VHH binders against WD repeat-containing protein DWA2 (DWA2). Designs and how they scored, part 4

Target 1, 350 residues: WD repeat-containing protein DWA2 (DWA2), of Arabidopsis thaliana (Mouse-ear cress) (q6npn9)
Amino acid sequence: MQGGSSGIGYGLKYQARCISDVKADRDHTSFLTGTLSLKEENEVHLLRLSSGGSELLCEGLFSHPNEIWDLASSPFDQRIFSTVFSTGDSYGAAIWQIPEPYGQSNSSTLECVASLDAHVGKINCVLWCPSGNSDKLISMDEQNLVFWSLDSSKKSAEVLSKESAGMRHSLSGGAWNPHDVNSVAATSESSIQFWDLRTMKKNNSIERAHVRNVDYNLKREHILVSADDESGIHLWDLRKTKFPVQELPGHTHWTWAVRCNPEYEELILSVGTDSAVNLWFASASSEHKTSESPVEASRQRVNPLLNSYTDYEDSVYGLAWSSREPWIFASLSYDGRVVIESVKPFLPRR

## First folded at step 4 (VHH)

Design Q5 (from A11 with A33H; framework vhh_7pa5_2)
Fold by ESMFold2-Fast, scan of step 4:
Parts: C-alpha cells; structure tokens; sequence
Structure Q5 (fold): chain B 350 residues (1-350), chain A 118 residues (1-118)
C-alpha cells in the first residue's frame, strides 16, 4: 500500500492499442482510447484527470462498431476524432463526434461525421493538420497518401488528392510536419520519405530500414525522431541526414513508438518490446561537433536516459503527452491498462 | 478473421534444439513482415526475430543471434523459428506476430511454451 512510485491507473475491459490526448480540451487533461475486441463490441473511452490529479475518471463511454487500430483527436474540436478500424473484409477510417454535452452526456452513441472511403488495403493512420485554422487531413494505407478536406458542419470529407508511393506495403505510418503544413513524413520498408502536399510528390528521403515510428520536434523545425527495430532510437537534423545527430540506447529490443514533448524540446518518450517506457533528454544543439561516428559523438554526451518506467504486465503500444499539462503522459498496455505519469522531477531549465 | 496458431514448444535440456511453427490465416501472408516475440516468466515481451514478406531480409535480437534462425514458407502460410543451443534464459512463451501499424505488431497468437531446464 505504498503510494507515490506508480502512476494513476485505469482499466479497460478489453485489450487496446491506441490512446490520444484531447488537444482541443483546454479545461481538462483528457485522453481518448479505443478497444481492440474480436467480439465486435468495441468502445471508445473519454478519460479525464481529476482536478486534484489523483484519479482518472471515465467521462464518456461510446460504442464503436469495429476493432480500433489507431485513434487521433482533432487538435481544434474536443468532440471530433478519427479512428482506423478493421472489418472482416477490409480496413476503414472515419471521423466521429462525441455527443453533447462533452464529458457530461449519458449517451453512448457516436455520430459519424465522415467516412474516409479512398483506401482499398490496410490503413495505417489518419493525421490531422497541426495548423490552427486547417480542416485538412492525411490518411495513409500501405501504398497511398490521401489528402482530405473535412467540413464538419456539412458532415462530409472530400478527397483533394491521392498519390501512390509505388510498391505495395512500402508505407507503414507517418507524421505531419508541425513547422511546414505542406510536408508529411511517411515511413517505409527502407526509408523515411518526405512528401510535399502541394505537388503530392516525395521530394526527399532518409535511408533507414524497418522504421516503426517517427515524430517531429514541436519547437525545433529541423528535428525528427525515429524508432526502428535494428538500431533503436535516432534523432535527425533534416539539414544533415547522412548520420543521425544522436542515438538513444536504452531499449534492449526494438522500439515501437517515440513521442516528442509538445513544450519541452529536449524531452522524448519511447516504448519498446521490453515493456519499458523510457524518458529521454536529447539536445540538437551539438550540430557543430565533428565526429566520424555517431556512436562516438553520443558517447561524449551525458547519459540521455532520465528515467525508465517498467510497471507493466503487458506490451505497451499507446503513448501520449498531455498538451494541456505537458509534464504528464499516458501509457496504454495491450491488456487495456492506462497509466498516467508525471515527469515534473525531470523538467529541463527554460 | 486473422488467426495465428503457434506450435512446437515443449521441454528441452540446455544445449538442445526446438523448432517452432506458426500457421497463419485470414490475410495475404506473403505481403507482411512476421516476427517472433517471447515473454519470460515475470518479464515483459522481448522481440526475438523478424523476417520480411518475401523472406529476403531477417533480423535478430543480440541474445539469440547465431543460435536462432527465422524462416517462412509462403506457399503454406507458415512461419518458423529454429532454436539451437537453447539456454535456461530462453524459457518463455513464444508468440507469432504479424506486422502492425506505426505502433508495433497488430496480431499475436496465443503463444507456445518453451521451457529449458535440466
């Protein structure tokens, strides 16, 4: 019964893989998570951190027709979110709306705002445009990028452009560049690809095999973090892509996901198959340091691992920083356990 | 829909060998990378090995490199793990896993138990 060392927990009835902070909720630290149940009775939970920070409360429980493989909240409307889901025959993606009043409704019914019906294969993700006034979305399957315009008032989505990356199963995920709304990163079997949304063409790439995940630094416009299953976590300066500027060793196995902190440019979370969530300190300010080897360069720096969180009974797949309280993150293990942790003791000086 | 069924586990003495199999159904097997992941008693999951959809590329955890070999038979929709020179620390539930979305592997089987003891 000793408190303080473990985070605040919440248990879903079913297995789950995805969690997203509700970025548009300015009043509460809130998260959306969706279930992965073979029984076809799936749920979306709206979780809110209590005002005292002592418990996670379920402020909404909504029925979802299919297994949820990815979920992302709208950055501009707290009631709007996307899911990527599996059907018996195929994959689908759709935009959903939480019933009014937000976080106070007894209704379990989600309204479908729009169906994203441009994909014929496995859908990897839906990315929301990070700019403050944009209605634009990107969805990716294994071969195609689809650029969308969403009209939430008319409850419709229109394809603006669709482009093939070439070979099937080449794309596995991506991230929208927060510093250039015309740029999206897409991961493939052998590279990280950078796409220009004005032309819908791939204009640059970093050669790297088996990349699992990428995320952009929200404060530094040239910094991208990647996770892969051969060499772990890499921090890239997009102006100098021959070698990564830093390697972050700490996982004993491949890394599933990386998440840059929205406020503290040096803080990165990662999660690996070793069931550890690692908190890293990484600085991109060493670009003038000359070294033949990225390994030698990283060895000359202080230990970048700030903390490791290991209190998990199952694989951790979901990971999200709170945008409202950026010293807080949520992690989700496959058994449906959500844990909230504070990184306040590790915050960098600003 | 998607099913992964592992088999071939059992009890073996240190230095022995086992061959694990995974029968896959419900998806186009040759189009996806496949992996073996293990979970030792009281520990979290550890990635063991991955093979590309065509079988042209393989990768291994340092703890098993040189001892384990991953392979696949796309005509039979079957994934294999040949485990040689087994050690007590290889004792675990072994899972067959299909390539997933940006956050990991998307389908795991029920697992097959491997126990290495003298």
Amino acid sequence: as target 1 above (350 residues)
Amino acid sequence: QVQLVESGGGMVQPGGSLRLSCAASGFTFSSYHMSWVRRAPGKGPEWVSTISGSGGSTSYADSVKGRFTISRDNAKNTLYLQMNSLKPEDTALYYCAKEGYSYGLDYWGQGTQVTVSS
Scores: ipSAE 0.000, ipTM 0.283, lowest interface PAE 13.9, mean pLDDT 80

Design Q7 (from A11 with S57R; framework vhh_7pa5_2)
Fold by ESMFold2-Fast, scan of step 4:
Structure Q7 (fold): chain B 350 residues (1-350), chain A 118 residues (1-118)
Amino acid sequence: as target 1 above (350 residues)
Amino acid sequence: QVQLVESGGGMVQPGGSLRLSCAASGFTFSSYAMSWVRRAPGKGPEWVSTISGSGGRTSYADSVKGRFTISRDNAKNTLYLQMNSLKPEDTALYYCAKEGYSYGLDYWGQGTQVTVSS
């Protein structure tokens, strides 16, 4: 049910797994979330935080033909987003456009800008180029990466390149490098693989089994954060991938996802099967500072767990930082409950 | 190709037990976490339970804790769900799912129907 006392709540009618901040919305702190419903008609909700920050308002409600398993907003156009969806028999992906005017239309109809049809297998993710002025997309199924050019004005997507990772290298997801638009990270059964989009070849890899999620640090060049089901959360320096630079314990059971803060390089959110959202402080730059004094070591050693948000009745799968107000995040539990929280009391000294 | 084939469902009285099986092929079974997800009539999918690739860690939805046990046999590429003290609310189509994209799971079977009624 609702149940959250400190956060701002919003209840979807149906169960849901995915939420994304609207990265290109420069005027409002906004989120998009999509439903998982047995009915053919699913919904996408455009949620907007009120001017005073006291309410989360639905400013758009749109019909979506399929159950939505993943959703990502375009970094360059607030009306454009991708969904990964299921019809029961297969997984597909498409690019959608919110009707004009954004957040003010009475139309419930999404325009399909492009269907991402280059995959024979089940699509597991769609990644947007993070540069903010690029029309490029990556889609992945378990075996293939497909590189796309999107023309939203012409409502079309063109395949630029397609490469196979091979049958023994099952791809499960990834992240686009915000510091190098020619690089994407892809998780596979035994490694995190780094792909060069100019050649569509793997350049490097980190050998690590059971990685569930990866995210790049937006402020620190070369830092990647991974979540796995054995050791929790790891920070990696991509210049020196033999071992992680820092480990955080993660959750009581499993860490499903990690999200680096877009403004505060030390802040990481994680979510696990224990129905908790954890806020962590991680500073890889402090790794090289050693002290032999017990007193000095005690004063410098801080608990990396800053706060744990546990007021959830169901598993939390959706997490999104606000790019506009980076001290705010949204969480989504499987029962369809969205909660907005502020981490303002935990911000690092600036 | 990856294949997940569920079996073991059926009709039982409240308080009864069933054991579900999922035969996996087309991937290195021991390298992936596996889950059970169910879909009740008129509702969206609900996560039920997950087991790590090694079998060393398990987790359960609050609605099934103490009643359901997830297990796996990596030598046989088979996932199990032992369901005890079944309730009418457990009536659903049950899917096994392997770990997938950035959040959670990708379910690939047709499911096995469990009906709890008197």
Scores: ipSAE 0.000, ipTM 0.264, lowest interface PAE 12.8, mean pLDDT 80

Design Q8 (from A11 with S57Y; framework vhh_7pa5_2)
Fold by ESMFold2-Fast, scan of step 4:
Structure Q8 (fold): chain B 350 residues (1-350), chain A 118 residues (1-118)
Amino acid sequence: as target 1 above (350 residues)
Amino acid sequence: QVQLVESGGGMVQPGGSLRLSCAASGFTFSSYAMSWVRRAPGKGPEWVSTISGSGGYTSYADSVKGRFTISRDNAKNTLYLQMNSLKPEDTALYYCAKEGYSYGLDYWGQGTQVTVSS
């Protein structure tokens, strides 16, 4: 049967690439998604999972002036989020505020809290400090990392430092280390670079070609997951970076994105150019797995792939776990279709 | 200003061949992966093929694997798609795209039409 997925659907009227969990929403499983429309005014949708879990409701619809290429919610304020956008001739990034009351306003107007005006070229991402108590931001273009201080009450952002990664190593994205607020990972065509924000210098790197995405394990402070277009998905122990501690086969083609679960250290989502969303069980996220005997390893789960979600009519670009209900994730295909899935049947037993 | 200009499309019989070209300007061509994406009337965009900045890695959609070959000439800032054994299902507007890291493709050209008909 075509359309065998049991997920909950929501259709945006325009094409879209970006979806983010609203991490600071303590009362609801909520997502923010932004449109990518050249001929129409662009929009940001605040989507909320109903109390019965049976439907995804639009609780806010806001005008956005430009095409949205990246979107991230603030980890400490449910009304605050960042967008990376195209103006047609350049890229920009800004911090926006949802009108009050959150999720109940009839206003379609976003307030611009701050413009992140330090980039000349393509901006890849805006990263929020994961500590939950800091107004610090990192933005990355293809060459530069920019470290920001945001004052939302004064509606301003200040550049604390800006550093070039060098023309030889074009940056493609990154992740902020949730266990060390002074460390960010940045990806390039040839390596994963680790930057110290106090000195704005690269202090280590992992040589790995064609890395597309990285994400940190929130429970295991030494585990980083990378996605690339050759060998798929790798789990790294940052204390011993010569070899990955585990390799997952990835997708039939390029793996575009990887997302570690915020509560279940073994669960990883990935998305590839084959438009499949894969759910993985990565036992090697445990630091002690390298001590297993060959006999015990043979008795463990041979296939780390728990499930594959393939009911998509267009390319999947957006992927987000819910922080409030971590057995739930949202996926977004380019045609503007949002699908909510439950991974409850695959949760590791306590 | 990033500019991508596709050419080489046209009408061809089933089983025929075409070579598409994309002239790129406004960025350091050899530093970025490049992709071909197509859109048939009434359908959404379908990714066709990608090549790394160095040309050392290539990837193809299952529907074109074994029939299409992606290549690039970094000295000429030009991307190519050699299409062999063309089928009516390959009829689409073909776009050259500069690959960005964040969730796929950054820039698309205006496209070049490929029509496979008897």
Scores: ipSAE 0.000, ipTM 0.180, lowest interface PAE 17.5, mean pLDDT 81

Design Q9 (from A11 with S52Y; framework vhh_7pa5_2)
Fold by ESMFold2-Fast, scan of step 4:
Structure Q9 (fold): chain B 350 residues (1-350), chain A 118 residues (1-118)
Amino acid sequence: as target 1 above (350 residues)
Amino acid sequence: QVQLVESGGGMVQPGGSLRLSCAASGFTFSSYAMSWVRRAPGKGPEWVSTIYGSGGSTSYADSVKGRFTISRDNAKNTLYLQMNSLKPEDTALYYCAKEGYSYGLDYWGQGTQVTVSS
C-alpha cells in the first residue's frame, strides 16, 4: 500500500451533517452525502473511491429540495436512499431514486419514490430493514415509531403500524437489529428501548441517561454498543443487561455516533462534538469459550484506543464504514469536508 | 440457528476449474441474497459474487467476471460457485455469506481453501 501522511478529501460547497456508505454497491466503495443550505438549493453527492484508492470522485450530483438532516442508503438497491429534511416549519422524510445509469448519468434529477407522511413531530431517522428484500422501513420522531412497507415499483409506502413511546420518552435515534428483523433499538433521554415490531410494543429496556447513539455488532448476535454524554462508550451483552461487558472512555464532549465495523467485530469508530474520530479495539469477554492456545486465544490490547483522527476544522457529525472495503471509513465535518481513511495498519489478527 | 458449510475447495493447476458449494440451514434460504467472499493470505476480504434470493440477478467483482459463475438451488438450500480459468491470484479461503444489515452480509461460513499452483 501507500505510506501517505493522511486520508483523501472531498469538499462540498455547503455545510453538511450526514453521510452513508452505498451498502448495495458491491463493485465500488461509494458514499452518499447531502447538504444543509439555508438559502440555496440543496444537493446529494454520490462519491466513489477511485480504483487506485487515491481520489474521491463525484460520480453524481443531484438536486434536493430541502435541507438534509439525515440520509441512509438502501441495503439492497444502490439507487435508493432516504432523507430526513427540514421544510422550514417542520421535518419531513422521503425515499429517493438515483437516475439510470447508476454513477454514469448526466441527469441531476432525483425521482421521489415515496413520501413518509406519518409524523407530526421532529423526525430523527429512517432505518432500513436489514433483510426481507428491503421492503420494510422504520421512521422515528421524538415520540413515535412508524413501521412502513415500501413498494418501489409502485412508488408508494404504506403505514403498517404506528406506536407512541410515551410523552416522557424523547426519542433521539435507533438501530435495526441485524440478527432479528422483528427488533429495533431506540434511544431516549433515560433509556435504550427494545421494540418488538410484531406487536409494536417495548419488550425490554436498559436504563441509561443521555444516550446519543447505538449500533449492533454485525457478527455477534447479542452485542450492542452505546454512546452517552456522561460515561462514554459501552458494550452490552443483551442476554445480561445489568452491567456493560466493557467500557471505553469516550470523548471529552458528547459522543455523537458509534459505528461497529461490518467485518472486524472488534473495531469500533466513535465521533464526538470535540471534532475527534476515535478508532477502538473492543474484544468482548467470552464466558462460553475457553482458549488456552495462542491461535485460539482472544487477544486484547492494553490500551483499547488504536488511533485518534483530529485533523478537522469543524465538528464531525457524519461517519460511515465502507461495506465493500471494511478497512475504509468516511468522516464528514460540518463545513462540508469528507475525508476517507484506511485502518489497515490497525486490523486485528485474522 | 444459522449454519453455512462450504465445500469443494482443493488444489488445482492454473487454467483449471473447481466448483464450490455452500449448504445452508436455519433460515428461509430463498428469502436472502447470498455471496461469496475470499481472503488471500495476509490480505483483507474481497467480495467475489452475489446472487439474489430468486436467483434472477447476479453480480461479480471485475477480477472474476467472465471466469466465475454463481448459482443457487433453493429447493436444496445450496449456493454454488463455478470457478473456471483459475489463476494463482485466486488462491484464498472462500466464504459463503448471507445477506444482513445495511452493510450487506451478517453470517459467514467456516471457509474452504482454494490453492492454484503448478
Scores: ipSAE 0.000, ipTM 0.115, lowest interface PAE 17.8, mean pLDDT 80

Design S1 (from A10 with S105D; framework vhh_7pa5_2)
Fold by ESMFold2-Fast, scan of step 4:
Structure S1 (fold): chain B 350 residues (1-350), chain A 119 residues (1-119)
Amino acid sequence: as target 1 above (350 residues)
Amino acid sequence: QVQLVESGGGMVQPGGSLRLSCAASGFTFSDYYMSWVRRAPGKGPEWVSTISSSGSTISYADSVKGRFTISRDNAKNTLYLQMNSLKPEDTALYYCATGWDYEGDYDYWGQGTQVTVSS
């Protein structure tokens, strides 16, 4: 059947935890999602929203050899994406290419463009350089950042640099700064670390325990959003990191992930262990300065929680905004259910 | 109308204690970071302490760390500053302000409360 009453649903046959919008697909609102199957064979689904916005269609179904723990589409080529996967005893990462012609559902074979060498530690993520002119990517395990150059035409990836964060810094993930291609944020058990890719050294850090996820505001150059186990969601001005510029109350339980909207700087999605997806209005993200007086702020103040999506039967781990239609997002619950929602009723007045 | 009303100041000897209060009205107090800022005679404003909207994040100026404690009661729309081991250099007008800004760019609506520490 379809998903819940509010959204458009799509069911995968197996458990899943990762979904990515296909940013380089300029013709369609498309998503890639991958499965966690115990049977050793896994699938990647290419999902497209119909032109009328009423149906989510599978336009490609591809075999993947291992359980998929993370997936990210290339910002410069709609056929290229990365997976982080488990073989049981180890973790690996690789770059894959969808067969030509793109979007034909009758071919199930992915081409491996490049294998990113597995480390002894758990690989947490692969980050694509957000500039569409760049072939660079970062992979992270618990201790190391590896900087890569990808040549998709030669089907090769070259290590440009590999640096250790030190044995004291268990890395859990990160985000590439969309406003400074030389900067990447990495989360650890005790801090958010900022790395300069020109030197492969930490420039600064924000001391914060148990940060689960970070994301950069795509419109506001200095705004970073973090999610943690203690107080929910924090907005940081990277010019003044002593404490955050705004707190959102988050979830009753841990906040697992946050995603800044690609066009509307005030809109943030979060997901917590309570399986709720929350849509927030973060006033500190606005180009308009936070109201100069509390009276003006109160007159114009929207409750920061705009909506809560709770129609899930299992934990939600996957969240992706559409870059093509930024009023649309996809959520993915662990049971393999994808739901597409529209936030048009909540868009800020422009 | 927005109003911040500071109280609890007074004259005290070095080593003494005072508790300052700030009663907030006309806005949703629980949504705002709140700060204490002081201004000594002939000086510019000096940031003292900030507390987040939930109370989970707190910061102090090095000059007051270990001696002052900031707290808030969102049910009562009230901000507090407990000042212990007061020194003559703590003599100032103390202001309650919305937001965070160690550079002195705050929204002040109150008249302040005078703290004088003298032997």
Scores: ipSAE 0.000, ipTM 0.235, lowest interface PAE 16.4, mean pLDDT 81

Design S2 (from A10 with S30D; framework vhh_7pa5_2)
Fold by ESMFold2-Fast, scan of step 4:
Structure S2 (fold): chain B 350 residues (1-350), chain A 119 residues (1-119)
Amino acid sequence: as target 1 above (350 residues)
Amino acid sequence: QVQLVESGGGMVQPGGSLRLSCAASGFTFDDYYMSWVRRAPGKGPEWVSTISSSGSTISYADSVKGRFTISRDNAKNTLYLQMNSLKPEDTALYYCATGWDYEGSYDYWGQGTQVTVSS
């Protein structure tokens, strides 16, 4: 009914792969996105949804020295974010600060708060501590997990711990457990690995091939969602890891990314190789399943796909829920097109 | 046949300590998150603590943080709760349960072990 080509659009000048909601912006629904251009200077755009919700406005445009392969905003400081980037001959990661005043400065210059110089191989992601405190970071390359303490006032990052996953464990990404600051999930060729940051050791794992992405349910402590090449999307109950508690098969085969909704525990977004963005209702995530009518519960089990967004001219790689207005998400296609969609018509009964 | 058998309860004075044990059988213990849940006289069940299948993830109710320690021995299929600095408010029947969801998604429950803190 609403969605698809009816979404709000914004065009970047160059190709792009990554978008993050500005989690610490309490006044606006805002997103950060970065370009991937080998021929021109790269850019970071601060995008804000207008007060009427009808336009996506650029509130800041900043120069970035290298092509951006990943970007994540700080959950505690709206001016701070991380990028993973290519230097042409290598990969790097750094923490950047938007000039003051936030969203109002005439300066296009980002301040480098810290360089994350503990990696030799391809860096896959930088994860921010989702709870506890804002000074802890994790970065992952294909071989190593590095635990950092960030001091933005001293413009430095200290390595607290560094561990190798071994040559046979090619890490591809991960997620920080929002319910346990000492636990991170890391994806590899053959498993989802759970690492204890107090010991920097893998304590548990789920055997699963070709996992592309994982995300934790923000309301349900024991629910993890994975995306893979073989069977699509799986919900895992960490209390019973032999089999997933639910499968969501709506992409033809391959899923690149999954994003759990920050407020509605049943809502999941996914992106497949077909560049469709799918909105799902995952009944296995619901704590209030017994408060629904038997008919509603039966309907949820029969058809978990709520909507499919397919109006894209290029591959979709970027996907982010708004933390401020959790019925809103942003998608980013490789040609630099950002689209904002509302999922209000599909919200679960609360 | 799934069984959870709690033990180690008893009477203790305020400030004392007790160690509870839960012996599990009839299921693959090392696949499950395990929890301690208590029920005080005249009150509903209150979640106390949860430990992940490997022991890497541990959570506590605010009322017991710093006083109670949950642990497990997967080789012996046993869950433990070390209770220190016990208060009269800790008086309850303590249950071992599979899972972390204290709102009723536990699959298996033990019969409980009584803890009484009184002078």
Scores: ipSAE 0.000, ipTM 0.136, lowest interface PAE 19.9, mean pLDDT 81

Design S3 (from A10 with S53D T57Y; framework vhh_7pa5_2)
Fold by ESMFold2-Fast, scan of step 4:
Structure S3 (fold): chain B 350 residues (1-350), chain A 119 residues (1-119)
Amino acid sequence: as target 1 above (350 residues)
Amino acid sequence: QVQLVESGGGMVQPGGSLRLSCAASGFTFSDYYMSWVRRAPGKGPEWVSTISDSGSYISYADSVKGRFTISRDNAKNTLYLQMNSLKPEDTALYYCATGWDYEGSYDYWGQGTQVTVSS
């Protein structure tokens, strides 16, 4: 039967909205999560899946001065991550470093590597260049994209370029294209915008209202997944943007986040305001199906929903696949509960 | 709006021949792979043959290799299946099918045309 959590739980003491896989950790399946407490100092937890996979262990607990609204790990250094935070009267973003030795230190003190001081409005996200060997960052507020160069040894970040999307284009988030380091997708109230980082100009767009989140397929160059207010999930072929190549319904309310699997191109996670985490098989994401016969394609499963995870007491806002063990994901509900699930029973046969 | 209309079926003696046609409308036929699929009484669907958009790639099920020939005429939006040396085991309802190769798992099936091979 579908539904029901079989996963491993970890409880934060405070509310939380963001969780990130530690992408550069090659030795462990690890996650970073940050708290959203308005009355006390906030925390960043380094969570590690135990040998044998039976429990989540807190291998680091660090003080953070402000409420954390977004968090992303560096793809090239397991000790480095970004936070987007509220200072009460404004919003900020900064790059932090975990004390040495990684996952073994008793220190609760994060080192501030750099402050990203180029935004006046609400900062929505910090995106790391996905090449794995780059020090480049993008940050977005409601009107502006800022392109940065980070020097961890010098403890500084330099603005390479800053450009306005225009006052009429309220940006809400984005994703860096893993197949084209010069391209970033940005979501707005009326469109998904594609920006060329060489010129800092918008060079294309898809007209779609109320898009909440986008993610790129890591295996297929042309597939982008979007989530919107109509509880709709859409797969787009960027070569044919008039209509989506596939629609996935699944949520009874708005879909707030989507996450493409880093290894299995067909697997997508979504989360909506109905507090369900849905695992989908998106056949349009399959590269080999584009050259297969229609009969071979029709032998794939007809229901795209593989499983629904519903054992949450509060709204789910955080989702992260493990890059090291891509059959594992973490979910985070607003009450501070982290749950690790395995999707091994649902993996596509190759 | 998408329509596939099969024709050319009928009754034939073992060793005989039939040519099936599929008239396509409502989509750009020349952009899609096309297939023939059959369903014998009391059995599930069996894939028979596929032809690429240009006709440069063709494949057949082992049960029909050397006896059946798939072809297409993109100017006429028509798919063909030439069936030679027919056997009683070829008795089935034959369907024309297409998928959205670049657009996912959408399959369009026609109504089918009946082929009966008996003495």
Scores: ipSAE 0.000, ipTM 0.099, lowest interface PAE 20.8, mean pLDDT 81

Design S4 (from A10 with Y102F Y106F; framework vhh_7pa5_2)
Fold by ESMFold2-Fast, scan of step 4:
Structure S4 (fold): chain B 350 residues (1-350), chain A 119 residues (1-119)
Amino acid sequence: as target 1 above (350 residues)
Amino acid sequence: QVQLVESGGGMVQPGGSLRLSCAASGFTFSDYYMSWVRRAPGKGPEWVSTISSSGSTISYADSVKGRFTISRDNAKNTLYLQMNSLKPEDTALYYCATGWDFEGSFDYWGQGTQVTVSS
C-alpha cells in the first residue's frame, strides 16, 4: 500500500529526537530542533515556515557542544531555550540564547545563559513556567525535582529547592500545570505524581504503570493526558482519578509522547515507535459538548482517530504544535527529517 | 484556489457498476481526509464513505458497505468511488468533499456528479 507524502519537509544532516515550537515568536511560525551527532559536533536549527506556507526555511544554524536529548523554547523570549544533553560520561542541562538579530544573524555561536548543575544521573526535561513569571524553571532527573530562579541579566540560575521523589521512584518526565503555577506533574515507574511547588512535596498521585509522558489540556483546567509503554493513551479528570475518562488505543507498541493542542481542546497528537503520528479527537476534552438528541446520536459515526501520518522512514520522537498557528504541527523522525502538517480539515465544529 | 471536480456519473440498470472520480486542485490533497457524500431527490445529504490522507483508514455507510470501494491516488490528486451492485436507492447527486465527519468537518465541496439507477 502506498504511504504517500503529506507535508512540508526539512532534512537535518544528522540524527535528531527533539523539536520545540518557538512560543514567543508571534511574527512567524517557527521551530527549534537539535541534533544527536555521535561525534559530538551538534547543531541547533531555527526553522521558519515561509509567508506562503510552502517551505520550511533554516533561519539560524548554531553550534551546540553535546548530543541534544531534549529542547524547550522559552514561552516569553524567542531567543532563549533550554537543552538537555549528554556529555558522554553524564547528562547536563543549560539555558542558551540565540545571537542578535534573531533569525538574521550569521553567527553560529550560542551564548550560555546558565548551566543547571544540580543533577546527578539522567536528566529527563526542563520545564518553563507557563504563566507570566519568566524567571522560574523546573528540571527533573530520575530521582529529583529541582526548582530554579533564572536571572538572564546576570547569566545565572539559583536553586530554590531540590527534593527527592525517593530512590525507588524512577521519574521519566513531567509537565508544568498551565492552570496552576504551583503544580507540576511527574511521571514515575508506578504513578503520575502531582507536586506542590510551595512545599516541594507530592500531594496527590494517580496509580499507573510505565507512564512515559504527560501533557495538560491548555483549555480544560482538570484534564491531563498520559501515554504509556503498555496500553496507549489515557485522559484523566483530575477531580476523579479512580478511572480515566477516556482511553485511546495509541500505538502498536511504545507511545513516546502526547501533545494537547494549545487552542482546540479535543485535538491530541501522539507519537510512537510504530513510525506513526496519530491525530485524535478526544470527546472527553470537549468544553462545549452538545447534548445529543436521539436523532443526532443515532447518526453519529465517530472514530477518535482522525488521521494517521505514516510517511516516515525512521522512528518519530519529536512532536510540537505551533502556538501561533495552532492548526499546524511539526514532527521529527530520528533520521533528522522534520515534517510540517496542517490539521485544518479536522478542526472541531464551533 | 480550491477546486474539486467530480466525474464518472451516468445512468445504469440495477446491478450495474460505475466508477466516480474527483480531481482536486488548489490545496495539498495528500494532507486531507476525503469523503463521498450523496444527495437523493427530495432528501438531505447522506455521508457515503471516508478515506484518510494516507489511505490507511477507510469507513463506509451501512447502506453501501460491501458494494462500494473508496480509494485515492495522492500522486494524481484524485479520489475514487467504485460502485458495484447498484440499487435504485443509490440514485443521487454524488459530491466529493474534504473532511472526515458529515456534520461539520467538510471544508470544501465539489459540484457533484449525477448517478441514476433505473429499471
Scores: ipSAE 0.000, ipTM 0.101, lowest interface PAE 21.6, mean pLDDT 81

